# VH-VL binders against E3 SUMO-protein ligase pli1 (pli1): the designs that were tried, part 22

Target 1, 154 residues: E3 SUMO-protein ligase pli1 (pli1), of Schizosaccharomyces pombe (o94451r108to261)
Amino acid sequence: YSRPFAPVVHSRIRFRKSPFYDILEQFNAPFVVPACVGTRNTISFSFHVTPPALSKLLNDPKQYRVYLFSTPSETIGFGNCLMEFPTPQMELRINNQVAHANYRRLKGKPGTTNPADITDLVSKYAGPPGNNVVIYYMNSTKSYSVVVCFVKVY
Key: E = the ipSAE of ESMFold2; O = the ipSAE of ESMFold2 at other seeds; V2 = 0.75 times the mean of E and O plus 0.25 times the DockQ between their complexes.

## First folded at step 14 (VH-VL; framework fv_spartalizumab)

Design v3 (from q2 with light chain W56R; at its last look DockQ between E and O 0.94; V2 from the best seeds 0.00; counts 0 for: pae O 2.3 > 2)
Fold by ESMFold2 at other seeds, look of step 14:
Structure v3 (fold): chain C 154 residues (1-154), chain A 121 residues (1-121), chain B 113 residues (1-113)
Amino acid sequence: as target 1 above (154 residues)
Amino acid sequence: EVQLVQSGAEVKKPGESLRISCKGSGYTFTSYYMHWVRQATGQGLEWMGNINPDSGSTNFDEKFKNRVTITADKSTSTAYMELSSLRSEDTAVYYCARELYEDSYGTFDSWGQGTTVTVSS
Amino acid sequence: EIVLTQSPATLSLSPGERATLSCKSSQSVLYSYNNKNYLTWYQQKPGQAPRLLIYRASTRESGVPSRFSGSGSGTDFTFTISSLEAEDAATYYCQQYYWYPYTFGQGTKVEIK
């Protein structure tokens, strides 16, 4: 068995620029959160903070943060992706602790949803076992792609 | 165009202090860590320390921690390095260097012209 | 502290020859989870500040001629000038940026015969 060619796989997501932060580094390949209508679903994945990023986090934790981003999977590859969570009916856990984020969308104002600031839940160690992300969710009408990024906030 | 301009050469006596400046232009000064690296005559490069110009947070090689002070003035886009209790082995060219902002941060993409410091008895 | 050891101390070669420089790290500078090596190569010509050539062990900085290349992983790194030109006479330094303190190799001086 064989395939004639591999499908296009996007290794990074290009989000629309924000006046409130700059994305400095993406820690993981985009992870797909499948659509889930009329039922509940759970996904999990891991990411690792790099040694240079860890140095900045420890040095300046108010300015350097770790954010979790999400965007509809269908928009990857078209540039200027907008921040959007899969559904307001979700819970995000980092290393078994509930993250505090606002999952709601503002009516008629796409791209105004804030990424989740998960910095205080991230392991301050660059090696194993890394960081575990778990998303419990319900009623996402689209597939979403999730990345964790190192950011500088203003 | 990114440019780092350092203060001029100095001749010092042992026991004195030096203070050199590094003015950054052509970029957002507070977004990039600034590093100080020295090079004794005919020798290799030696990292001394750095500063986050926005927060003022610093890191130093332990060799210099008790003698070096690194500061930054956001309003003039200028970083400063002070080295106290000078010794003859502090004779060197002192460079400021800008750390890259994204993905390759920790490596230096722009360097000042260098400040020659001679410490002699 | 991560110690970088360069060899040879001096290379004396003719124009057109291939220069091969070694940098060995006392600890791995490879982060296996992203497969990146935190190692940089600089060129320093006499009387000048260092110039960034290669970062992440093998990625050329913008405007760096293709005759310059880097390779290796973990603890063993190589910098190559495929066809030496007279203007390449300089001292070359490796630097690690895995952990503080950042450290440099002692340099390899490349001379044109």
Scores: ipSAE 0.563, ipTM 0.825, lowest interface PAE 2.3, mean pLDDT 89
Fold by ESMFold2, look of step 14:
Structure v3 (fold): chain C 154 residues (1-154), chain A 121 residues (1-121), chain B 113 residues (1-113)
Amino acid sequence: as target 1 above (154 residues)
Amino acid sequence: EVQLVQSGAEVKKPGESLRISCKGSGYTFTSYYMHWVRQATGQGLEWMGNINPDSGSTNFDEKFKNRVTITADKSTSTAYMELSSLRSEDTAVYYCARELYEDSYGTFDSWGQGTTVTVSS
Amino acid sequence: EIVLTQSPATLSLSPGERATLSCKSSQSVLYSYNNKNYLTWYQQKPGQAPRLLIYRASTRESGVPSRFSGSGSGTDFTFTISSLEAEDAATYYCQQYYWYPYTFGQGTKVEIK
């Protein structure tokens, strides 16, 4: 037996359904935010809004939004993933602007955190350079996987 | 079962206006964009425009922008297309079509039966 | 506007033969950042509305027989009926949904001899 082990790659995160929005499309492969104990860390990645999503976003920005989701990396293969940010000690920037979201969760109640609505910070055209995401954080005891999704809100 | 039922055939004279209805059933009407597509006899399909039935937002092919109005009534789950200043070249079958909701939205998974419109004289 | 050109205009074949239809786009409908092609195939039988067969260039809609398939990328797309049946006599249209206005090819009429 000489072939390398082929790892399982999860291309999509299946979040628990919400009564407040539907997830219509995921824009990026899950990006790992590594655990970071006793130090600060910074991660960065990019995503692109697809042409059909951009058309809806420009026409109906009250109903169509761009949300950033996060969930513990260990859970992403199992479905019903709960929205959870790596740590309350973080800052999210989209295209060099601070996104304002509540990063806290209630103790013992996973899934009480809302995704970050980053719609007003996202570039409103398809193609390069896309959208840059930067997360500054500290004191995350687990690795998290982050995706940006196109959603319809109710 | 998803159904789109359009109003019946019409015969019109040049200069008149046309109004076609499209009633959707078997799905949440306000969740799906509705499109209008026409087809002249022996010719291909031509996209005219669409509407978000929830917000009322519309898009049109610019060749129709001056003459077409697209509306929706949420309470009756019915979309409408009006075409003014009719010409003989507007003789066609007019279709409504529902856009897919998630994953590859922008394609049409359900179509109305079509409304035949003849503009003559 | 993105122009779609289909060929041939008419294709006359016998039952059991393979039908191959082309759709060429004046601009790429591939979004390279996600590798998705925004191209759809419809079937229209005489006197009927179009029926969705294939979306995203190659994904078959539910309930569509497996003899129908799509391939291609960017500007060049192919629709194939692997073994023609009498009920497949129809006109087939490609449609792009990359950007407004949405546009259709002029159609390929498939006739059964």
Scores: ipSAE 0.582, ipTM 0.829, lowest interface PAE 2.2, mean pLDDT 89
ESMFold2 (binder alone), look of step 14: mean pLDDT 91; pTM 0.934

Design v4 (from q2 with light chain K36R; at its last look DockQ between E and O 0.67; V2 from the best seeds 0.64)
Fold by ESMFold2 at other seeds, look of step 14:
Structure v4 (fold): chain C 154 residues (1-154), chain A 121 residues (1-121), chain B 113 residues (1-113)
Amino acid sequence: as target 1 above (154 residues)
Amino acid sequence: EVQLVQSGAEVKKPGESLRISCKGSGYTFTSYYMHWVRQATGQGLEWMGNINPDSGSTNFDEKFKNRVTITADKSTSTAYMELSSLRSEDTAVYYCARELYEDSYGTFDSWGQGTTVTVSS
Amino acid sequence: EIVLTQSPATLSLSPGERATLSCKSSQSVLYSYNNRNYLTWYQQKPGQAPRLLIYWASTRESGVPSRFSGSGSGTDFTFTISSLEAEDAATYYCQQYYWYPYTFGQGTKVEIK
């Protein structure tokens, strides 16, 4: 896998603070999921859990988790980004295993979608080949930026 | 605002045990790993181990062969380090240190004042 | 265990001179997938606890004067004081946080002539 250049200048996404978790580290440059209407698309990228994060994850797995976040690409760079998946018509795979998450938004209520907890699908090993993310989707009217983060859960 | 206040200096005999406290204030005690680092007179720094004060999970340098015990009391925001079967070589200043929370975690941004321990005779 | 070796043991310089300190790691502390080095520099003055100066090998902590800098990658690291001031007399330690157990270099003492 080559590390893609993010289509926007920003290397980090600043999400709105949550009382349920703290974001401690972002593992990848924001990866763009392009808009797609009337067709099916697939995107793929990779990330690696860092050695210090692995140490915490292995020692305290109830408190330290790996979450996948998504937000409209147009909103990054302004702070207080809201969690939102590209479309309810999507499937997320981590290392070729289907992740179970709720991709739906509540109508008219931005930021009501939880990030995907992918911890149990992530390789517990710092070396190659890392972790592969595949998103199959259709009918996303906007471009979205996706990051995988290390979090502490309360 | 962030402060780590350690218990006072101690003089010990070989074979005795040592227990040092470190009270944290000005921050959320349970969010930050606490580490113990010692420094023999005129020598460098030596990492001894750490604790997650929320879960109680610990890691130790094997060099201390299970002589070291690290605990934390969430209700008093206080970490403890106990070192048993003391030797003259354990004469040192003992520090507690708080690990950074985000991004550069594994580095220590706040340190206690140090506790001087002398093991003699 | 990752062993950090600092040199020289002591560096005696005049005010205004450039101080250059070395830290060599027995194993790489570079994570190639994010291109980050898990190495930190501390300053310790007599009778005081260490002070964090540099993390990620080259990133200055807030409030640290710009004359302090770090560089290097993998196994070879350098800490530089661009123009030495009297208050910089101290012992400087590198520390790795790549993997447990965390380890420190043995220190480089910087003295003002």
Scores: ipSAE 0.609, ipTM 0.841, lowest interface PAE 1.9, mean pLDDT 89
Fold by ESMFold2, look of step 14:
Structure v4 (fold): chain C 154 residues (1-154), chain A 121 residues (1-121), chain B 113 residues (1-113)
Amino acid sequence: as target 1 above (154 residues)
Amino acid sequence: EVQLVQSGAEVKKPGESLRISCKGSGYTFTSYYMHWVRQATGQGLEWMGNINPDSGSTNFDEKFKNRVTITADKSTSTAYMELSSLRSEDTAVYYCARELYEDSYGTFDSWGQGTTVTVSS
Amino acid sequence: EIVLTQSPATLSLSPGERATLSCKSSQSVLYSYNNRNYLTWYQQKPGQAPRLLIYWASTRESGVPSRFSGSGSGTDFTFTISSLEAEDAATYYCQQYYWYPYTFGQGTKVEIK
């Protein structure tokens, strides 16, 4: 899989605004999930919750959440990126536990997919060892970029 | 224009309680943590605590936990700080301050004008 | 609690000179995983509320003149005014926001001779 920790964030993905949440902080540099036609792949990476974010998360876990976002890699840097998972045939694990999310795209309607709420699987400690993300997937026709973000939900 | 407007100066006696209001305008009041910071005359700044105005959740410096109450009324966009069992050492200017919304939250980008409080016997 | 110690207590300089202020933290405020220092610098003029200048130790807030800068990492931080102007006479405070309780340095007063 991947090597032990994410580097300093080098770029940010700007998602289309949502009436259901605000993105407050991105925890990792966009991680590429390569296209995978007719076969299966596994990728992994790490992220760490920052100390100020952890304070808000612990104070108000109903309002402050940790979401995993995905968007086609080709759209990074243009703004108004739409939330879209690589493929319906995927499994997301956070710290070796299965995350539950709807990976399905609606027919002909990109951007109708919710990000994955992984809050309950994230370490509630700002120091080592951080958080490990593993994605098992198959049949992704495009390359996707994945980030984990701190959000305020409405 | 973001504004934080605090209630006026007060003169108190030892043992009394103090209540300061801070009305926020020009922004979504419930989106930003509100902090209280005081400054004794000729002294540095001292963080007292904060509130999430939406949920009412608070944090305090333990120095003040037993004497300070921080509340917010989202219908009037107003935060309140109460300090009980006042002592002469509580003589200070009291500020409310709004933290940043994104990324570097925990720094304060807007401050009230300050409320001067004198505690004397 | 993270204690911030500023030096000198007072700095008296002429217009055009470089001001160098120190802030030392009792514990590291560097989060190594994102390489961010959770340290902020404020300016406070007499009778006024503090004004945010620098966050993340070195990032200038919008509208802050480029003569103001911050540097340092971990426990040792420096704030610099490259060419002092009369309007820069004020007290400057560092603040950490790594963990509660948030704390401030005791301040460095910058005076114009």
Scores: ipSAE 0.664, ipTM 0.857, lowest interface PAE 1.7, mean pLDDT 90
ESMFold2 (binder alone), look of step 14: mean pLDDT 92; pTM 0.942

Design v5 (from q2 with light chain W99F; at its last look DockQ between E and O 0.11; V2 from the best seeds 0.00; counts 0 for: pae O 5.4 > 2, placed apart)
Fold by ESMFold2 at other seeds, look of step 14:
Structure v5 (fold): chain C 154 residues (1-154), chain A 121 residues (1-121), chain B 113 residues (1-113)
Amino acid sequence: as target 1 above (154 residues)
Amino acid sequence: EVQLVQSGAEVKKPGESLRISCKGSGYTFTSYYMHWVRQATGQGLEWMGNINPDSGSTNFDEKFKNRVTITADKSTSTAYMELSSLRSEDTAVYYCARELYEDSYGTFDSWGQGTTVTVSS
Amino acid sequence: EIVLTQSPATLSLSPGERATLSCKSSQSVLYSYNNKNYLTWYQQKPGQAPRLLIYWASTRESGVPSRFSGSGSGTDFTFTISSLEAEDAATYYCQQYYFYPYTFGQGTKVEIK
């Protein structure tokens, strides 16, 4: 079988503007975390910090950070995407280290969840081996798209 | 409208110091790295260094590391470049240039008008 | 330090002709993981500051006429003016921004006969 419909491919995710950071660069094409109802799943992908971003990161690590973002895959074509993790029943690892992140809304802010700050786990090299992302999760009723971005924090 | 306005032309003697200002307007000064590039008469462009005007962090070409100081004053949106122990070879037009904010940062999208500096014995 | 070598030093052409400028890098400025070349082209007219034309080797900056284009990858780059106009008389510089120190080519002067 085949369908007559060819899906639109989005290379960038445009998140709602935040007063706490600016997104300067997206390091990877959106990676899909499939829905997983009643079962457990593991996904992995990699990303590389670009040479200009690495220079800023090394020089000003308080101001320049690496954040992992997630949003429902169905929303990425509309802009103003909201930060949302697939499920609170998940674990994020960067280069085999558990990331510290709050997968639920922090302090009840309406419509927002904080992206994961993974800066301290990211390789400070522009070349190989890059950075490995692993997500262990269960009970995600939707597919999510995940990107790692270079940000400036206010 | 983004505008970078530099201080005026200077004539110096060898051994003296030079201080050039670059005032940015029409944008958030602290968000963009500021760079200094010079051009000797009839010669090409030479990158000297940069500053993050928010943190004060700097990078320099090692050719200048012991003679150049780059600073920024956030309250006046002004960057400064100082070059000490001047030589005749330092005769050049000095430019400030603003780095792009997103994606292709490292490229300079706005330049000052240039400051002509003559170093003569 | 990444050395950029431009050729020719001077190019003297008539209006309407095609100008082709070369920039060669001493080491690759291609980041294979995103397939981007960290190379920029500037135009500088006498008595003026440089003007950004092309970044990522081939992407035109907003407001740059389509007669200006860039191509190439890795260590070998080309800048082309498809049909010269009198206002294009200037010196053109390539610049790498792969890592510090940022460096420029020595320039190619384009003269209109």
Scores: ipSAE 0.699, ipTM 0.865, lowest interface PAE 1.4, mean pLDDT 89
Fold by ESMFold2, look of step 14:
Structure v5 (fold): chain C 154 residues (1-154), chain A 121 residues (1-121), chain B 113 residues (1-113)
Amino acid sequence: as target 1 above (154 residues)
Amino acid sequence: EVQLVQSGAEVKKPGESLRISCKGSGYTFTSYYMHWVRQATGQGLEWMGNINPDSGSTNFDEKFKNRVTITADKSTSTAYMELSSLRSEDTAVYYCARELYEDSYGTFDSWGQGTTVTVSS
Amino acid sequence: EIVLTQSPATLSLSPGERATLSCKSSQSVLYSYNNKNYLTWYQQKPGQAPRLLIYWASTRESGVPSRFSGSGSGTDFTFTISSLEAEDAATYYCQQYYFYPYTFGQGTKVEIK
């Protein structure tokens, strides 16, 4: 007998182009935030800023930022993914500090949710200890994939 | 087509200053860091520094920090490198080079034609 | 400062032969968290600017012939021309882009006999 070939793994998420920023680098493989109905859940993962990205971040912090993106897991691999958080009632912590972002969805206006700007919370060192991401959430009927990206803001 | 065009060859005396231009075309000038690299005749390459043409932020090799000035003019898509207090060992070909925008930034995908500078004794 | 040391200084070979060039780094240029080596190879012909061939130690730039390849990790890197052509006569430089200041190896000159 033989085994079927492994399915294609999508290590990159291709978000819809934005007039407000360019995505320059994705720091982590998409992390799955599972559906969670009628209860609370907590997920965590880590990412590391690369040495060349850190150089730009430290020297030009007004233009170079670190954004956290989220999109329904079912949509990755199709391109033009839209920004959407698992639930408006989530809490995002970076290195145990609360991130202040608008998780609100606008009905009838897909892709109007902004990624979270977490720049001020990330470690300004490329090596250890890295950055810890924690998401507290509840009542998400979909699975979401989360990435942290290096961006240039216009 | 991406093109970097540098100013012409210079002959200088010790103690003078050098100013080289590098005009970029065929791309969005302000999106890409510009670097300066020199090469003495028959020798290897030496990184001098860079600039973010959008913000004006610069980085320099410590060897040149007090002698080198790097600037950019967004309106003309031109970067400039000035080297002061010239010495005979500053005789070299000077290159501008464009840094890649995404993922592999730090690597230079386009280079100017080079500017030959001779510093006489 | 990360020092790159290339060997040999000069390599004289016939067309069709395999050229193997070494670049050794004084510090690791591997970022273990993404498994990328921040090392680049350039080709420079006399009177010309350098040409980008390889980045991330082993990734070939678009339009670069497949006979050019790179390998290695951490501190030890190899650049290979699988079957030399006359147009490959040039000096080859490695460059690290891990930390400022960016640095280059001193070069390996490849001559065609």
Scores: ipSAE 0.694, ipTM 0.861, lowest interface PAE 1.5, mean pLDDT 90
ESMFold2 (binder alone), look of step 14: mean pLDDT 92; pTM 0.939
ESMFold2, look of step 15: ipSAE 0.685; ipTM 0.860
ESMFold2 (binder alone), look of step 15: mean pLDDT 92; pTM 0.941
ESMFold2 at other seeds, look of step 15: ipSAE 0.117; ipTM 0.695

Design v6 (from q2 with heavy chain N50Q; at its last look DockQ between E and O 0.86; V2 from the best seeds 0.00; counts 0 for: pae E 4.2 > 2)
Fold by ESMFold2 at other seeds, look of step 14:
Structure v6 (fold): chain C 154 residues (1-154), chain A 121 residues (1-121), chain B 113 residues (1-113)
Amino acid sequence: as target 1 above (154 residues)
Amino acid sequence: EVQLVQSGAEVKKPGESLRISCKGSGYTFTSYYMHWVRQATGQGLEWMGQINPDSGSTNFDEKFKNRVTITADKSTSTAYMELSSLRSEDTAVYYCARELYEDSYGTFDSWGQGTTVTVSS
Amino acid sequence: EIVLTQSPATLSLSPGERATLSCKSSQSVLYSYNNKNYLTWYQQKPGQAPRLLIYWASTRESGVPSRFSGSGSGTDFTFTISSLEAEDAATYYCQQYYWYPYTFGQGTKVEIK
């Protein structure tokens, strides 16, 4: 017999280096936010902070943060991905609380958008129930992949 | 090449204090937690504590919390461990060790050569 | 605190034989949400600092010979040297990094006959 060919699945996203933070750990497999033109959509997923990351977060909350990243799905296999949200017409909620981030990008300057710092909304416990992410959005012309990462900030 | 170079062997009397240095080179000193682990002669390893050399934040095993002080000097890329009120049971080799930066923090990928400390009455 | 218990205390084996070392943890070091075991194996030769061999229970550190391997999950872990070489005479330690304080097993000494 023969085995079906499996599609390429990228378990990690490699973002372009930043002088402001280092990405230390990715907490979830990239989650797809589909394109959505002329209508609205909602996606949700969960992630869990690992015990060693939680220890650093509790001990050094100024230096260790939890960031939500987004990049066009088509780019995630090639490295040096640029931070870009699906649309400025979106709302991000972490554990039912609105996250405040700048979703806009500068024209002609992709990758100028900062990831969302969601640290203060993340559960400070290892184990259940984890953390729920909800994105409400409209008018995204591309598919985006979203990850939550543990970072060290400078 | 990552290297951790410790200060030399010491002979101490009970009640004195010791201070061991650990100089890191070949990597960004402030990015990696530094740990202190000791080993009595012919015995197992005992974790003493750690420091974030950038922020100065520390954690210690409860057994040492009142006697151990861990500090770091960013300008010289050097960590220090002080142990006060020495007893003969503190006779050991003292190691500094660097933890991994990504994903598997809490494991130690580089170790100093060790500092032999003898406490005799 | 998480107590790690290693067995046997000493193995005396001939070159080419398989060495099997046990490390048992007083509580699980498996994080079920990522399926990673926060357990490390070190080698220590006399007069030397420990050397990292295995992390995440089964992931070999770069430059570590393939005859060294780790397995197990939760509370019961095994370290294996598939074909002993003279240079493998050392004491082997497991260490957990799930939560503070970090702790080590008491060690298994491997001797070559």
Scores: ipSAE 0.496, ipTM 0.816, lowest interface PAE 2.7, mean pLDDT 89
Fold by ESMFold2, look of step 14:
Structure v6 (fold): chain C 154 residues (1-154), chain A 121 residues (1-121), chain B 113 residues (1-113)
Amino acid sequence: as target 1 above (154 residues)
Amino acid sequence: EVQLVQSGAEVKKPGESLRISCKGSGYTFTSYYMHWVRQATGQGLEWMGQINPDSGSTNFDEKFKNRVTITADKSTSTAYMELSSLRSEDTAVYYCARELYEDSYGTFDSWGQGTTVTVSS
Amino acid sequence: EIVLTQSPATLSLSPGERATLSCKSSQSVLYSYNNKNYLTWYQQKPGQAPRLLIYWASTRESGVPSRFSGSGSGTDFTFTISSLEAEDAATYYCQQYYWYPYTFGQGTKVEIK
């Protein structure tokens, strides 16, 4: 029995359960937002809303939403991840439009930050070109992993 | 254990309306879409429509335009399907089915026992 | 709407033989950006409701025996029973959940001789 070594790769982030929403599907592999000290940084990636998710979202937009999540990269292999953005001063753009979200967290209370609701900014078409995410940030002391998820809110 | 229990068999006349109930238990009723699927004798399965029991939002196959109504009562964990202006072609077994909740939503992991409906003159 | 065509209509085999069922879709149910096929297989025994066996074309539902498997992509899908048992006598349906309205194939009846 011999095989090449494969590094441990986490394709999904498991967040702590919330009383306000359930995560139904993750649209992208965790995208790394590197630590950045003393300068500005920009990252960009794409995701596609799946046809079944888009169908539900278009049919019931009050309860089906698209949320952007972030958590420290070092924690993603352990489950029960807490929602945390890289810095409170970051700017998030979806398809070149600014997302309106609260990036702050309460001192000493990890996981008090809400994910960004980007539903109104995502494409209403399942195929190309998909959705572009741009994050402008600075002064992040950790690397963060970012995923966009389909959620049901209640 | 998840259970979907449907109302009993019915015999109807052409022009009447059909109303079938589907009571869900063993799970959080409002978290899962409920679907209605019918099967004429010796025929395949035909999707009729769906409801989000929490919001009341529905979607139907165009074939049933203006004839089908789907509702849900959260307090009794019961979904209802009503089909109006019945004709002999509506003779079938009618199933309710629960949609999976996470990544595989759109597939049906639990089905009611079926309700046999006969439409005859 | 997406039409699913199953073949053969009936398959009559002896216990222990391998059953191979086809489901062809009028348009692709593969979403290339996540590489998932939105296709499901159900088993229905006479007088019973359908039972979920396979979703995403090839993922076996929990509690489903390993002799059941699914394969294929895009428009062409195959369901296989590797060694038939008497209890496998049933009609098998494919279903797509790529887009509304959801549709089913017309079924393949598997008979045990």
Scores: ipSAE 0.336, ipTM 0.762, lowest interface PAE 4.2, mean pLDDT 88
ESMFold2 (binder alone), look of step 14: mean pLDDT 92; pTM 0.944

